# Miniprotein binders against q9h3h3, part 227

Target 1, 235 residues: q9h3h3
Amino acid sequence: EDGFTAEHLAAEAMAADMDPWLVFDARTTPATELDAWLAKYPPSQVTRYGDPGSPNSEPVGWIAVYGQGYSPNSGDVQGLQAAWEALQTSGRPITPGTLRQLAITHHVLSGKWLMHLAPGFKLDHAWAGIARAVVEGQLQVAKVSPRAKEGGRQVICVYTDDFTDRLGVLEADSAIRAAGIKCLLTYKPDVYTYLGIYRANRWHLCPTLYESRFQLGGSARGSRVLDRANNVELT
Short names: E, the ipSAE of ESMFold2; O, the ipSAE of OpenDDE; V2, 0.75 times the mean of E and O plus 0.25 times the DockQ between their complexes.

## First folded at step 18 (miniprotein)

Design hN47
Fold by ESMFold2-Fast, scan of step 18:
Structure hN47 (fold): chain B 235 residues (1-235), chain A 82 residues (1-82)
Amino acid sequence: as target 1 above (235 residues)
Amino acid sequence: SETIEVTVTEETSPEEVAEEIVKALEEGAEKVRLTAYGREAIERAIEAIIIVAKRLGYRITVTIEKRTEDGKTKTIYTISLE
């Protein structure tokens, strides 16, 4: 049954958002302190619930870096959730277009590039590259999950302000590639996260809008970006 | 013009927070700001807001903000009458 898995993932995401975050805020902290902060809190060693021997003694939901110009705007998430409940009871089809319209109406426009990496040196190195790009102004904000008790891959999320702004989404991909990232990236609008649209969702929607693959010596952008819904290359 | 600050902790009753919200708004506060740190406090703040809106029937607008303090986050709910 797909519904159970989607509900479980939504509950875990909510718990992580509610728990404290470790934050490097470039708006109030000198950029020269970033390297020390990254050494203190490598994502491969920070544990979700504060396991003995980890850098943290208390639960950590996310490890985040805020850029100097970061201005948070989550939109009207409560209005979005109320409209979502109404949509589900209305019997209207749940489609990507309907969700896009809900997001626009309630100004829930942010989205993120996702990369999944196993705990270890490569994860910590990738996160350091992304964090530096954020502090230097090439990206706006990013976060990485802590190490789960059960193990498994961790996720780095790199945010953009408006998932409907295709050029902005592509510019973020280019900045990620310029930071030395070569793994697969997928792009997910935050509206899907707020509404519990994950891989095994009950509405059978594709949970991501774009896919980016690194290509050595290919495009000027260093990657190939695919619109997953239309199976069309954008670069 | 007045904003009333309320701190929600892991020990705070949602019913007591709801009473503080209503009292402040009825006494003419423009906004009530709830500050919650950690999962338990956030859960209690949300329950209080539900009491105010659904059980007590107030028409309220709520905005949610996450702020960073000493490298950790806290959640702020700002409540006003519609």
Scores: ipSAE 0.005, ipTM 0.351, lowest interface PAE 10.0, mean pLDDT 83

Design hN48 (at its last look DockQ between E and O 0.23; V2 from the best seeds 0.00; counts 0 for: pae O 2.2 > 1.5, pTM O .779 < .8, other shape alone 3.712 > 2.5)
Fold by ESMFold2-Fast, scan of step 18:
Structure hN48 (fold): chain B 235 residues (1-235), chain A 82 residues (1-82)
Amino acid sequence: as target 1 above (235 residues)
Amino acid sequence: SETIEVTVTEETSPEEVAEEIVKALEEGAEKVRLTAYGREAIERAWEAIIIVAKRLGYRITVTIEKRTEDGKTKTIYTISLE
């Protein structure tokens, strides 16, 4: 993210969403096929634009696993965009609270836990753990970025359906930890992604709502979940 | 030792509830439990929690629970300082 503008990050995200996805869909595919699929498409080897030496010959935007109960609902993104433009021209304060109200009004409620890992065994192992949790029903849906041409870290996104359902956000964190993940996690509502809220934004908003740190023996949960901006710990 | 119970509705003022919570904690309450039913009430409870944290100036812990009774799911936020 260093050295990128909000516009650049938004353009990259849009391009990835529009390119083809590699999907394991547990609604239509037997769970017994997951291990073979994971072996065929390890995210450290799948390339963004289809290197001839990689598992893919064509561009791949995302590698995703859909749970048995997955039902996509992006809300009214067009209405959200129009309301955002109106808010910016209104002179009203742009705060986490006003963005949350826009998200609720337009039913743009999904959010995600993010983890950034370097290409390699640790990334592939983490993704396999997350994918199994999704297929087994502990998580709803997840995706991981393919390997970028320029290199750098890849991101695993684990979605929840409603970022205002704070217990649901905590339950997803617990499921990620139960899958063996111990790295730092951050939680971002999709409304921030749609509106281009990244680090160094002009409104000085924190681009994530929560941080999760693994602390075996440090808390009853095994992890600490913090809203840093408001100084609130969730448990 | 003392837990204060507060019901938050879609008509509740987050600012007024935050003031009540801060007063209870300053007077020695160990925990304050906010019970809310429905999205508007839940968001008002959360806004009150944010105001409380800002007014106290130090970290608070919020325990989150849901209870379903007669097909209605209530959200319970419990504020503590420990």
Scores: ipSAE 0.800, ipTM 0.927, lowest interface PAE 0.5, mean pLDDT 89
Fold by ESMFold2, look of step 19:
Structure hN48 (fold): chain B 235 residues (1-235), chain A 82 residues (1-82)
Amino acid sequence: as target 1 above (235 residues)
Amino acid sequence: SETIEVTVTEETSPEEVAEEIVKALEEGAEKVRLTAYGREAIERAWEAIIIVAKRLGYRITVTIEKRTEDGKTKTIYTISLE
């Protein structure tokens, strides 16, 4: 059990954002170079701080793949944060609906499927499958954390551009499963991250919208996607 | 005729639509299909679905589709009980 709590992993992710990233950008790099890049930088071997014997000599915050259709647009994060502060002082109820409306108004609509895996072959194989899906256009953008010094679990984040486009979120889940991923996935809108809203928050908001569980032989999707807070299965 | 059709607009009350849906399901409707065009209507439809799920107290299944008609891409949420 080398795991981080969900809160711990979110905090480490923020710190990693500030360090250099290793990026394969399909918008400017030929797809034929992907396999060599993956072989050079397996996430189980790329170290957070550039340890001896690793493929990187300097710190790496994230390893990322940008697809041809990736449109970098975080939206109006500063306006979102200001409106959030105003909302808190307004006396209006704070609900999942008001968070959605803030995200819509400020165009902070991205979200991500998350998976946590131990360092090793399973992680590297999963990342390679996701990276190929991104370069081939089934997914838009993904990132994976580097190996931590203490050898804890690593995270793969697979982004979608609009968490309110629920069919698009399901299509991303399907693409992840088609890449051979069988572990539990959880879906989190970026709005919660930008506002610092975590699992144990004073408003009782649930930052995880969906969980996806691999399911043998049942459907074309190969998984069950559940909004657990509302007890709704999506298909 | 086993499927009840509901059109959701940006002026639709999610609460009133949810009451209509619960009544239809209690009266034996096999499926309820909500059709929405535009972001506001789509989110009102989703809010109605959440109210229905809370009112029923057991898991519902929502099938999500997009359909383009006359140049408009609509979202369709189909509620079924199993």
Scores: ipSAE 0.762, ipTM 0.918, lowest interface PAE 0.6, mean pLDDT 88
Fold by OpenDDE base, look of step 19:
Structure hN48 (fold): chain B 235 residues (1-235), chain A 82 residues (1-82)
Amino acid sequence: as target 1 above (235 residues)
Amino acid sequence: SETIEVTVTEETSPEEVAEEIVKALEEGAEKVRLTAYGREAIERAWEAIIIVAKRLGYRITVTIEKRTEDGKTKTIYTISLE
């Protein structure tokens, strides 16, 4: 895949957070307008920098849909970062449990299911399914990356309010599967992003807590979820 | 089938809860119900279930229920652990 390091991809994602977003907000916009909005801004056609002929003339960081129950709560990210710096300086062992405790203490509990898809109809169809599930209240909030100039894979992020709420994480997986998504899903807490913890980090921390694989004829969820921390498969 | 009830609190360790579950199963319980109130107790209950699943070495089914204000229970989720 893209020869970019995990750090480069994370830096690009953080830069995208600072650019303008294309947002459908179900709290202020009637659900009946969703189809027209999806048709106007298909993720495979929206470009990161507003290329000529794209639906957007200006740079777009993300395309997002907010559900009726969406309330942005980022917690104390600054306090989290300060505590993380102090912890590194202390030389104390750093474990997944340490990060979980930091996240709880600073109320930085958001996490996301991630799916990576090539630009095209399958991506736009997947996004439309997710957007409907958000507007219908099955999911709270989701975003998708715009098309990069290099034509790399785009990412859909489906958020949950609390990565420590295992039931909520599994319910979101079920809702994603119900929306017709069959690709591999990975779940990552936002705390790992805020602290700059990526794959192959010096602390050997795995930022992916769960993996979901689609299963034909399986459980009512239609997926098998691997708990990476405990190495337990949930079916 | 006889259901054994185990209450999980913020003071009970996941290991202690796991021992109670295993004991109940060894005594012939077909079902064990964990009652947990609050986030920490729920997390402890979940960790206990994982410990039990690993210890038993066979598939177990976990049903998660929510108690409503009227005292009724509704199944929210069912999972199988291997």
Scores: ipSAE 0.210, ipTM 0.658, lowest interface PAE 2.2, mean pLDDT 86
ESMFold2 (binder alone), look of step 19: mean pLDDT 83; pTM 0.796
OpenDDE base, second read of step 19: ipSAE 0.194; ipTM 0.672

Design hN49 (at its last look DockQ between E and O 0.89; V2 from the best seeds 0.66)
Fold by OpenDDE base, second read of step 19:
Structure hN49 (fold): chain B 235 residues (1-235), chain A 82 residues (1-82)
Amino acid sequence: as target 1 above (235 residues)
Amino acid sequence: SETIEVTVTEETSPEEVAEEIVKALEEGAEKVRLTAYGREAIERAYEAIIIVAKRLGYRITVTIEKRTEDGKTKTIYTISLE
């Protein structure tokens, strides 16, 4: 995917953030209702615009599950953006370290594991596994994109509170693997989204910090996580 | 198999830590364990690992563990050349 495609997908994701969400909130809803909710709103059937015959009659931006420990904290995104503009104007070199420091300074530390799956049983099964892991407290929050008219891949996002906490990132990967997910995972900090850092950006920054590959046997975690920028394998 | 232990503090430079790691590996250590206390030391330890990875020119494997000892949380990086 070229930079334009990545920017377009990001714009679509931001537009989806403004539409109504289908949410299961484990803070207010008994865990025993999760299976009925998953059966009612399978992500492969929920449509972006509420198509006739879909479980939703209205537009849906995301389907989400909130864990009991979930607390929304986005940090100072406005201050982050202002500092980023000032940095660009200064002509100073921009590195992954620069972005990390900006994120820390403005408390914009959230990040997410991403998986892309075709609509169907595998997606719905993956989502059900993730949703259960969130409700059981192994994960804090996750969301999945609804089915688009064009039949493209759907994305599941599993969040962590701090992308700078490498162990926390690895623990989330382990929980995703324990939920039965075997596909490729990529980890992206939210700061990279807020600053418009996509594939093929002018600074040559890789927007994906980590890549997780499923491994049968050998590792206690069931995966190998690669630090893509530094070529370090984390176990 | 000899594991060499290196303690990383807020006063230790990543470059100094990297030299200790390289020295340990040259001396035949199969594993090098970095112990770091606090956020700054944890980051310095990882920066040292990055320096080593660049010097070696091939992928290295790092295990990350957190342990609480005497009421202090430490992060342990274990480098393996497997």
Scores: ipSAE 0.502, ipTM 0.833, lowest interface PAE 0.8, mean pLDDT 89
Fold by ESMFold2-Fast, scan of step 18:
Structure hN49 (fold): chain B 235 residues (1-235), chain A 82 residues (1-82)
Amino acid sequence: as target 1 above (235 residues)
Amino acid sequence: SETIEVTVTEETSPEEVAEEIVKALEEGAEKVRLTAYGREAIERAYEAIIIVAKRLGYRITVTIEKRTEDGKTKTIYTISLE
């Protein structure tokens, strides 16, 4: 059943968030140390539970890079969850608009561009490009999952501070493209993650707000972005 | 080529702006540019764009930019037919 898949994904995400992270923090670490850190901890080789022969001896939930200006703000997640339970019992429609309103009311505004890549050279190269863009100030913060299962894809998450700021979301996409990334990207607001909106959900909501496709030449942005809920093309 | 300029405020009707945009594009305007300041106005402008997209069979593209005018940072949407 689709509902059970969403619960399983939520449980895995929570476990990863609670386990230790490997962090390059540009607020306290010189940018000159980034290349050595990337060479020491390539995401294709860092294992979820510290397998023998990997760079890590202990479990790692996420590998992250924090930019110099990064200032985390999760908003009122408790208030969001209480309001979500009330909304589900109210008879009011559950739509992208009502979730957006809930997020604004509780200041749960962050969101992320997602890319899924198989373990290997292309993943490590993509992550290195993203990490350099974060340390150089073109992006605010990013993380990548460790290798958890043979053959399974890993995810790179590139965060923005306000998913309702459409231009800010598009500027992050442009910076990702400028870093050399050409794969499909999707954008998900963190409110959807906190409320368990995944690929399969009981409300039939698209789990992502935007989709970005690489485009050569014709677009000044380097990509075409689709607002998936409203079918509006942003260039 | 003709560009039509429209200012959207927190009091603007998205439906009325959508009618204005559709009419301009159907009458041969190359682009329609919406200027908005503040969260409410920016969202009302985008609501108008959603209505336009639906009415024109999703055959529009939208560019978003910011511009500082009179000490205010404004959001500008430029709408074109594909």
Scores: ipSAE 0.618, ipTM 0.865, lowest interface PAE 1.3, mean pLDDT 87
Fold by ESMFold2, look of step 19:
Structure hN49 (fold): chain B 235 residues (1-235), chain A 82 residues (1-82)
Amino acid sequence: as target 1 above (235 residues)
Amino acid sequence: SETIEVTVTEETSPEEVAEEIVKALEEGAEKVRLTAYGREAIERAYEAIIIVAKRLGYRITVTIEKRTEDGKTKTIYTISLE
């Protein structure tokens, strides 16, 4: 299997995005209903394609929680993609700086902290903590993948609204840690996702901007956040 | 003790700021604070920090804060050597 190819990642992401999502929307649903919803749809038990014995009988692409203040805005994605195609044929160097400028120009500024966990109690507990943080307003929006047929690790995505606002990205990391999350986190701007730029890309870009590692006793934020490509630690 | 203050604007050259920072650190500065207002200035300040890290050849630690001055919320990057 070639699970890290650009074509594979794009096809899997499109398929999941197009299937139904299970959504708790705090903008229209009382917070008191969250615990029951979490118990009904634990990510370890919700299956990608609706297996027998699952809470879901039909395919589920994502399980998501929208916070009360969530304001969907993908920006000018079509303009971004057109400018990206022009850039690729221009002979101009493709760098993290040019991608950042494209994202700013077209207002495609969202990004996400990612964590990968095996199915089970730790995943369900982590998701519940994140979901509560979203409903309580410490985070804006999060989603988690359902259980795959292959039984591999699942991903929780915790979104921020502006990847160029580094303090906001760090504040989201801090909110994730306050929810009791101790695993490795990685941060990827959505511009990389919309342009299909993954780890093994032909431009040798690093789509992961930051890594966050849990840390006790030395940091006010409770974690060590590294811009690994540039060898800068953020605190 | 010795802290060097640098104001970064939309017109600032990240390369020139990085040279100023490296010189200050070589001359014994303990901390360097970069203050920036607005998205472009904030990015130029971080670009300067990246250049400094490359010139120094080792990992640096940067503290990020916001402060309100004269009704403007500014971003402050503080470099402390580690």
Scores: ipSAE 0.735, ipTM 0.905, lowest interface PAE 0.7, mean pLDDT 88
ESMFold2 (binder alone), look of step 19: mean pLDDT 83; pTM 0.789
OpenDDE base, look of step 19: ipSAE 0.441; ipTM 0.809

Design hN5
Fold by ESMFold2-Fast, scan of step 18:
Structure hN5 (fold): chain B 235 residues (1-235), chain A 82 residues (1-82)
Amino acid sequence: as target 1 above (235 residues)
Amino acid sequence: SETIEVTVTEETSPEEVAEEIVKALEEGAEKVRLTAYGREAIERALEAIIIVAKRLGYRITVTIEKRTEDGKTKVIYTISLE
């Protein structure tokens, strides 16, 4: 049951996506209500499976904020999965470029900046900053995991519409940094998630497409963003 | 900053250690420290590092310490993202 980390992670992710979400939807809710909502549902206190002592008594899969312009679009995931199966049986090399082409062909272009933080004040403060940036229009949509029963780090995911659009990816990074976030950020295209490509996969692919590091004040300009797939520094 | 400790033995899978290293680093650990006793364990730890750096493409810094404890060779690999 614990032998395959990738299988275990896929099962956990699917369960979280299927369980109820706590959502602040800026398309239908006034921005003035955000601070009260953030105070009611701090991620460090919202429990994954519910607890009478927490803000939730029932399971919560994700805590999310939708921007005013948010329009859900996963692309053609079924077509992507069919093409992926055909690729695996074809004997054609499986490379970052091949996956990028499949994603483009099937319009599965979304991706996300990830940050992992321990439960506590810093997590709640970081999430509040991200949530405000979403409601103010600097970011499109974001979500944060609830606290797991066994503890451990929680993840904030900040989505962009197109992982191949370097400027859009960099603009999201800049907005995250402007919100006061200084930790390591890693960017993963959703195509990797839909195809079950995680760490130490059989195709030896790096699931992290971009990486962002905050540079402390001095001689450095700001965050440094690296394109891991092409080994190119973008900033 | 968080350091994750991993003991590598002559029975440890390099692929599993590589997965553990990548998971820890991507989840925000500053360092992963691999401790290996004896030549077989030392070789398996090195193979895991090679998987992370070459096959999975992570840019990492590795600090290597070699010690002798109770007459046995011990190697500590400390891994961080560059």
Scores: ipSAE 0.000, ipTM 0.222, lowest interface PAE 17.1, mean pLDDT 81

Design hN50
Fold by ESMFold2-Fast, scan of step 18:
Formats: structure tokens, C-alpha cells, sequence
Structure hN50 (fold): chain B 235 residues (1-235), chain A 82 residues (1-82)
């Protein structure tokens, strides 16, 4: 069954959230300092649990950049979790629509575009592009995972404040593409994360709401965005 | 008062922080902001929030922010009534 795996994933996510973060906060730090900060903390070199040979000797959960207009809004996560427990004991079906309604009712609306890249120059270059877009105001907030002890791909998360605002989600995709990112992007509402719904869940829910693929069209560059829940191409 | 600031350390009692949160909100504070540095302080702050929401039954909204000051990464929990 998937319960044990979901618990392990939730524990890893919680540990990363609790451990210290390396933050560039554009609300209090001049944009001119960003390049030096990026050079000091390239995500391919920052280690999850610290290492004397890396930029950090202590654990780092996330490396983050906050935009000048950033205002954290988590919504009522506790009310969401209580309503989720009630939904599971009711006769009502568990569908993407019912989760969407729970998220709206409890104002848990944030979501994120995800990209997974191997440690190295391409990851560091992609993160620098995203960080500059955040500091310049084209994106609101982003974070990137540090390098895990066992290796593997790292993830860049680019947040939007409302996953139900399709135009806002597409605008973030456009800004990511304008920053030079050409890899596959997937969009996940944070409601799925807070409820511990991952791939291979027992309700057969797809936690990925949108996919974005870079595509050239004539003389213009664009992206093809697919709505995974409805299997409809939006662009 | 509009916002009450509370520093949570590895020695802070979760019960004491919970009582301080409730008192501030009941006395008209718009927000209570908990600042914690280090894993043990963060655990105590989270335990206090759980006491307020689950044991004492308050409906609260909590936002989480990381902020770096003087080379230290602090976790800030901002609590308000829903």
C-alpha cells in the first residue's frame, strides 16, 4: 500500500522546512547583491547536511529567493486537514474537484512549477535565471533543493499564489521560459502536498495539474501547456 | 497592539508560548509572530501552535517564512485568527 511511502515523503519535506534556509530577500537586500549571493551559494555545491568542503558546514533545507512584493499566505492548512479527514469518512467521492473546493474553502491556494535537474552547471545556470526573474519582479518566490548526500536530481520550485487562477499560472510559465528555461515543467498545487497526496496514491489522483513543454512555433518561441486533470491542451 | 513578537528558544515551554499567543489574540492583537532559530526552537514553536489550534480549539491561520539575519536563518511563524 502507499501509506508508508507517503509518510516518508512527508517526513523528508518537513525536515527540509524545519532546517535552516539560505535566503536572498529582495524586500530588504539590494538587487545589486544578487550576483555575489548566487556565486557564494550555487545549488550544485550546497550540501543538504553540511560538509566542510562545501559552502555550508551546517544543514540547509532550501535555498530561496523572495521577490520585492512577496507576502507569505499559507491559508488555513489546519482547517484543510480537518476537512480532509471528514471527507474521507463521508460518502462523498474524492476527486480533483472536491480537493479544489476544499482548497478554496480554506484559502490554501498556492502552487508551484517544478523542474528537476542533475547537479552541475545547467542547474546553477537555471537557478540564477529564475532568481534574477524573481528579484526583477517577473516571478514572486522560488526555491531550490540543496544537493542530497546520496546524489540524484535537485528541484527548483517557482511559486504562484493561486492555482485556480489559470492565467496567473500561465503567466508564471511564460516568465520561466523568458528566463531561458527549456526543460519540462510540472505544476502542483500545495493542497496536494499538505494532504500528503503523491504519485501512486490510493485515490488515483494526479497531483500534477499542468505540464509545460518548450516548443518553437514559426519565428516565435512558446510553450505547450497541458491541463493534466482534464487532458486538454491550453496553448 | 497590532503585532506581538515572541522569541522561541530551545528552552521555551510550548505551553507558555501557547498561553502568550492566546492572551495576545484575545487582547486584540491582529497577529502574533513567533521567531525561532534552530531545530529545537522550531519544534517548540510548532508544539505551541498545535496546542493553540488542537487542545485550546482556536481557529488560526499560520504563515511560515525563513529570514536570514546576521548569518543566522530564522523561522518566523505569523499567527492570526481565521
Amino acid sequence: as target 1 above (235 residues)
Amino acid sequence: SETIEVTVTEETSPEEVAEEIVKALEEGAEKVRLTAYGREAIERALDAIIIVAKRLGYRITVTIEKRTEDGKTKTIYTISLE
Scores: ipSAE 0.000, ipTM 0.375, lowest interface PAE 11.9, mean pLDDT 82

Design hN51
Fold by ESMFold2-Fast, scan of step 18:
Structure hN51 (fold): chain B 235 residues (1-235), chain A 82 residues (1-82)
Amino acid sequence: as target 1 above (235 residues)
Amino acid sequence: SETIEVTVTEETSPEEVAEEIVKALEEGAEKVRLTAYGREAIERALLAIIIVAKRLGYRITVTIEKRTEDGKTKTIYTISLE
């Protein structure tokens, strides 16, 4: 049986996904409207459950930007969840390799670069840079959490289509750095999120596959990327 | 028949939505689509689906999706008979 912390994180993630999102959809909205939208909905001011004093009076689960070419493909999440239950019941070992195979079999391949920032100017500036990169076509899709509590960090998620495609993951990192982002980035496959696997899970799995750290100068692409599983530098 | 649309709000009775779902399906609708905006409406839509499946005994398939309108997302439940 999982502890309350893992269940609580899964419930929070589900609630955010089920609550309304504020979306700038570049597939249907002119790019010229982005700056006004960013000014109207800075993530440091948008509140999770609504507040008459904030930009929103209604709950907001996520603030998202969809690129012009964005085509969502979540794969067979239902089949993945059924296979996960069968795996747990079978008594077979639960390892990173086993989850990777489940994800591939059910085409649940998306993943995301994550950055955690305190509410304030730096968060809003980082989000604006990411949103512009999405609308300009350098990134596919991104979202940022609303402000949930005083002093708590917010998260920006930048998605890629296939966590097994190392080149694609690295290209997204480069685009994030080109957008002016200098904070620590970590990469997590969505399969871990769909299965409710977070830090300190009972299976001792690390849901983070890659880390990216900014480097100023040199011949690097603006970052040093580490493969967490193999403990090797990729850039 | 075709799809019947039902809007669920934070004031909607789950029992009344369940009755509406059943009536539509028995009158030949292929699908009933519940649109819910916000947590309380989503919970009420789910309760209606549970009433249809468990208390009223219908064998149903439910598909869940999120759809963006006016820069905001809604949760949509599409219900059909197995």
Scores: ipSAE 0.000, ipTM 0.311, lowest interface PAE 13.2, mean pLDDT 82

